# VH-VL binders against Interferon-induced very large GTPase 1 (GVINP1): the designs that were tried, part 12

Target 1, 242 residues: Interferon-induced very large GTPase 1 (GVINP1), of Homo sapiens (Human) (q7z2y8r1479to1720)
Amino acid sequence: DKRLFVLSILGLQSSGKSTVLNALFGLQFTVSAGKCTQGAYMQLLKVEETFTEELGFDFVLAVDTEGLRAPEHSNKSKDRDNELVTFVIGLANLTLINIFGENPSEMQDILQIVVQAFLRMKQVKIFPSCLFVHQNVGEATATDQTMDGRRRLEQKLDEMAAIAAEQEQCLDVTCFSDVIRFDVNTHVYYFAHLWDGNPPMAPPNPRYSHNVQQLKSRILMTATQESRGNIMKISDVKSRVQ

## First folded at step 25 (VH-VL)

Design s6 (from s1 with heavy chain I110Y)
Fold by OpenDDE, last read:
Structure s6 (fold): chain C 242 residues (1-242), chain A 121 residues (1-121), chain B 106 residues (1-106)
Amino acid sequence: as target 1 above (242 residues)
Amino acid sequence: QVTLKESGPALVKPTQTLTLTCSFSGFRLSKSGVGVGWIRQPPGKALEWIAHIYWDDDKYYNTALKTRLTISKDTSKNQVVLTMTNMDPVDTATYYCARDYYWGLWAFDYWGQGTLVTVSS
Amino acid sequence: EIVLTQSPATLSLSPGERATLSCRASQSVSYLAWYQQKPGQAPRPWIYYASKKATGIPARFSGSGSGTDYTLTISSLEPEDFAVYYCQQYSNWPYTFGQGTKVEIK
């Protein structure tokens, strides 16, 4: 019975979820334009034996999911998306919340659903972690803008948490950090454009690669920390999915 | 300030096509999550949802009325248009357009004043 | 479709009395809203997400409920509260409204 760290990714359809996962771990999720991930795709990654002791787990389960408001579904309802988000978050030790767009305002779109899902997990004593990944951030997003963006994000998350808490009668929740362990300064990543120029002739953007490495480091750090507690085993996955 | 306003004919003959326009300001239908819905209310009766369109051109129709309905948007004009074919006196109602935000907690947070459409020979 | 049943159809009360309006869904919903409508006016958003009050809504109003059962409560009726109240679900398509509860003066 091997030790397992589960990483999932959530975001809108065509927001670059698979691209991020592929870049992180050299995976081969379908990233081609026009193909939509249906359901959840999982890849099991074996950790090199030399690192298993240090990391505290034997495998990483990467979970790529269909995008929110996926066009493949005839009935794109709020409830459906909520179910998907809840499932993805509940299954994982760590969920990447993927947002695509040049403007920080785009980050606000799926936050409410995400916050609600985490609150639901808390209620059932599941405490997954999350990292926000904002892709395709323009160069004009100066350090100062990112700082301001983080502040705004934190505020928004707190507001949403309070609203969700009221609805769920969770009196002990007043901010998002009451729902899960979260620091807006260390749990939010801004990614540059994937390409340096206009595809298909543009080379990969080195900045994107750097961003991926930073995120990867954070993921591994989080995984290591999580492994010090009750680590998930492969045999536990079935139970968690149910 | 968010505003919506319905416009169209006040009187329609049976079997004719009704075209209603919702003109709005204070928001853009190009923004992610934004939608506009049509709701009607026969005199003295309950509200009935008719159709809905989102920023990404995703469309929804009342099941019973689907074959008669077409909803479209002109983002550049800040307008949503609803067409309903084969009008009948039973379709006499006040028609409202209202704003929706998919990612939000609201359903319809802003409404037009409504326009009364009477179907009569 | 999800059917919303409101009860009672008519609620006759006097100012100062407590009003309890029910909205029952044929299946579980997560997103429920209440609207107030006065004669000759458009519906006005009143409660959203089951219990969240719209801006400017008096404290005497409260929304509660989950799953299939939702309630709008007016702790002490004021003259301006007499209106028709509609519940609406927006969890699943098609969106549906209740038949309304008329709160009228006794």
Scores: ipSAE 0.742, ipTM 0.884, lowest interface PAE 0.7, mean pLDDT 92
Fold by ESMFold2, last read:
Structure s6 (fold): chain C 242 residues (1-242), chain A 121 residues (1-121), chain B 106 residues (1-106)
Amino acid sequence: as target 1 above (242 residues)
Amino acid sequence: QVTLKESGPALVKPTQTLTLTCSFSGFRLSKSGVGVGWIRQPPGKALEWIAHIYWDDDKYYNTALKTRLTISKDTSKNQVVLTMTNMDPVDTATYYCARDYYWGLWAFDYWGQGTLVTVSS
Amino acid sequence: EIVLTQSPATLSLSPGERATLSCRASQSVSYLAWYQQKPGQAPRPWIYYASKKATGIPARFSGSGSGTDYTLTISSLEPEDFAVYYCQQYSNWPYTFGQGTKVEIK
């Protein structure tokens, strides 16, 4: 009878996933259970009973993929990388794509595997939602150049969608919007560094807290929309993963 | 359009070192996920994978041939080079290079025409 | 390393007959492809990920299977289908090919 919202978080280790998770869920949720299976860490979070009716679900399953750590240092295995990412995206009602810092090569690899996985989900008629979270960008980038940064990300996603369509033989796909419902203005969140400058001389960055609140609001809005249409019961999730 | 072409000597003598070059166009090896592999086929026999290199310079070799093989790339020239030492008549084969994409479901989606290398005399 | 065993080694059939080619892996694999090779040509991609067809592959071809047992089926053999078919696993290094199944028209 209890309803479950599944949230997946993808990114490399040290990408700030735990910081975002703690900020999003520390005060309104209690951890009920956690385990690692299929190379994914899963945590069951109970919604405080005072919020259950407003939110439309009773539990959140947070899925974190620490199994993608440093792929450049290990033998490449399609079973491990492609199937794990496809599994966690296919399970989720909402997937957060977490990118930390300014390393373009790591960003390109993460974006490419995610775009490939969403394209594969489209092929089997599974339509998960996604949000992009880019952490540890300078405040000038987050504020003064947001439109240019969003435009560049959209261009990269479109290029990656075209490459993925060629490889997966989806000839009706030419851009990322053909793969998944996506609006670069509402589905991309930029987080400045926690401090306003270089620690230890810098004060805490107040825009980090504001951006976390905006992301939390969007996640809750997405979860509310899903509960009206297609949020799963706990028994349905177990059947889906078996 | 994607094309690959193998080049190198058609004849080598036993104990010599073979150097093969795969020249390609229509894609860039610098793109995430892209790789190039080498596959050989002795006359009338099955295909055998022998070496592979990815965009991030990760490399793989056939276990039985590993000590004789070196693979490298020149991204600016769109080329991959394979070196095989101590050639033996048993290494007579057609050598192919082929494109791979790690993030997708495909293994080898485009192949070169192959080049026959005969080890004799 | 993972050994792929194809059977039969040769399959002699008439046009219009159904052809069934088997590929058995020594260990479970998830990524299995099929290639068609005609005399004097490079192998041509045919089936990937066990069951997905390359662009332009005729509907009479299908791939199936999982784990250790994989099958390529030609529902109604046509003259242009005579060739050698190879399976290949790309789940684990080193990548390996089967020894091939030659399809001959009787």
Scores: ipSAE 0.144, ipTM 0.636, lowest interface PAE 5.1, mean pLDDT 76
Fold by ESMFold2, fold request of step 26:
Structure s6 (fold): chain C 242 residues (1-242), chain A 121 residues (1-121), chain B 106 residues (1-106)
Amino acid sequence: as target 1 above (242 residues)
Amino acid sequence: QVTLKESGPALVKPTQTLTLTCSFSGFRLSKSGVGVGWIRQPPGKALEWIAHIYWDDDKYYNTALKTRLTISKDTSKNQVVLTMTNMDPVDTATYYCARDYYWGLWAFDYWGQGTLVTVSS
Amino acid sequence: EIVLTQSPATLSLSPGERATLSCRASQSVSYLAWYQQKPGQAPRPWIYYASKKATGIPARFSGSGSGTDYTLTISSLEPEDFAVYYCQQYSNWPYTFGQGTKVEIK
């Protein structure tokens, strides 16, 4: 009878996923249950009753992966990297793609996995939403630098969508917006460093708290939109994971 | 246009070390997901995968041959090098290099022509 | 290590007949490919991800299967189809090939 919003967070090893998850959910949710499966950690968060009617759901299932493709301590496996990500994205109403810092290699790896997974979801008529989170990015002091970064990300996503469409033999896909609802200007969030500078001399960075509240607001807006048409009851989740 | 070509000695004596080079064009091994593998085929017999290297220098070897194999890459020269020690007549085979792409669905999509290596006294 | 067993070892058929080639894996895999090879030539990519055709592969070829059982089907054999076909798994290391099925003229 209870309504469930499924939020997943994906990212490479050491990408700060747990820090973001803790920051997002500390104020309005209580942990009802947590469970770890091979490659994924699931945590059931209960919405306080005073917010249930406003939000349109009673629980949030947070799904956190351990980390994708860790070159030093595990062999590559298409089953783990591609199939697990496809499962996690297919389960979620909203997926957060977590990228730490300005490492171009990390961006390339996670983007390629994610684009392939969303294309697979499109082919089975599942349309989850996606937000990108860049953590520990230096100060975004110029709008032009942020706009250039968004333009480059959109170009990379479009290239990867074209490659994935060739592999899947899907003729109607030429760019990432053909795969999922995506607007590079509204679906990409940049997080400042937690500290302003290098510890131990650095003060706490006040822009990090602002970034968290912006993202939280977007997540809740997405969850509210989903509750009006597509959010499922907990009993329905059992059938979806089959 | 993607091409791969194997080069190395056609004749090797037992106990010697074989060094094979895969030279390729039309792609870069520095690009995320790109890998090059080595597959051999004894005359009249089945294909056998033997070694693999990816863009991030991650390396994989056939279990039975692992102690005899070393694979490396030179991204500036678009080359992958395979070294196999202590050659034996049973290692006589055509050796192929082939490209794969770790992300997504593709398997070995481009192959070299192969080079026959004969191991005899 | 995942062992792929192909059957039959040899399939002797006439042009126009239907050919069915089997590949069985010793454990479940998600990523399975097929290659065609003619004498003196390198293997040619044929089917990837169990059922996706490589570029230029004729419509008479189809791949199917999942888990441990995979099939390559040629609906109506043509003279150029007589060759050896190998299956290959690329789910887990080490990557492995089947021993091949030779499709030959009866």
Scores: ipSAE 0.189, ipTM 0.660, lowest interface PAE 4.6, mean pLDDT 77
Fold by ESMFold2, look of step 25:
Structure s6 (fold): chain C 242 residues (1-242), chain A 121 residues (1-121), chain B 106 residues (1-106)
Amino acid sequence: as target 1 above (242 residues)
Amino acid sequence: QVTLKESGPALVKPTQTLTLTCSFSGFRLSKSGVGVGWIRQPPGKALEWIAHIYWDDDKYYNTALKTRLTISKDTSKNQVVLTMTNMDPVDTATYYCARDYYWGLWAFDYWGQGTLVTVSS
Amino acid sequence: EIVLTQSPATLSLSPGERATLSCRASQSVSYLAWYQQKPGQAPRPWIYYASKKATGIPARFSGSGSGTDYTLTISSLEPEDFAVYYCQQYSNWPYTFGQGTKVEIK
């Protein structure tokens, strides 16, 4: 009888995922205690009654991972990384790809992980939605700078998709939009700064707050579209998790 | 085209130190996910992985051999170097270097032709 | 360390016969590859991720299995298929190889 929308966050280790999650799920949800399984922290959020009918679901399951290459896993392990990616993407209706800062090496790593992961999902006929969240970018986050950043990200994603398709022998993939539903103008969000000081007591950055509300609106729009055909019941989630 | 080639001495005396160089082209070790490993094969015997280095300088060594092994890379020269100390006749083998890509589905996708190293007096 | 045990050690067959090569891992893995090696040559990549074939690998080859038990199958053996086949796990370090299965002409 209850409907569940699953939202996952994927990224390299603790790259600011918890800050985004805390800021994103505020006044409209009642939060339950979290639970950790398969190396992922899961938290159940109850949709307030005023929005249940419009959204088409009663709960949101927020899944936050330890991230790929977590510090507690000292050695590289394809099985561990594959299990996390499969759990996060296979369970989720929508996956947020979290990119922190402008470290060129970390950004390249995240893009390669993302493209490879979604290409593997396409190969097994899983077609999840994704959104990119790029945190702590430079002060130049104005619309004209954001447009240039979106174009650069789209170009890199397309380049990585072509490389991955060649390596995986997927003839029909030439760009990232061939792998999943993607529009660089509506699926990429930039945040200039996180809260100053300690997040629990810090006042919200006004620009951060506006961008978070826009991201939240996009997530809910995606969830509304998903609820019309393939939103999961709680019993189906139990089966998928196991 | 991706190629790898091993170079080093064909003959080493017991207790000496072996230095092997893997020179490659068609890819860069600085690219995320890329790694180069060393695998050896004694004449007529099975393959044995011995050492590996990744683009981010993570290194892995065969547990039985690791006190004798050092692997390093020179990204500007497109080379990986393996040093093995205190060589013994049981170390006689063909030594291969090979590439892998951590993010992909492949194991070692390109191999060098191998170089035979004989350990005897 | 994950031990891979291949069986049989030698498989003596005639062209046209079906060959079944086994690789058993000491613990569950998902990333398992097969290599073909002929005398005087480096190992040649053959099967990846248990069942994916490299470009140009004949359709008569197939890989299957999961967990601890993996199989390489040649549905109808051709003269060029006589070689040594190695399995390799690349799920966790250290990467390990099986001891090989030699497929030879009867």
Scores: ipSAE 0.224, ipTM 0.658, lowest interface PAE 4.0, mean pLDDT 75

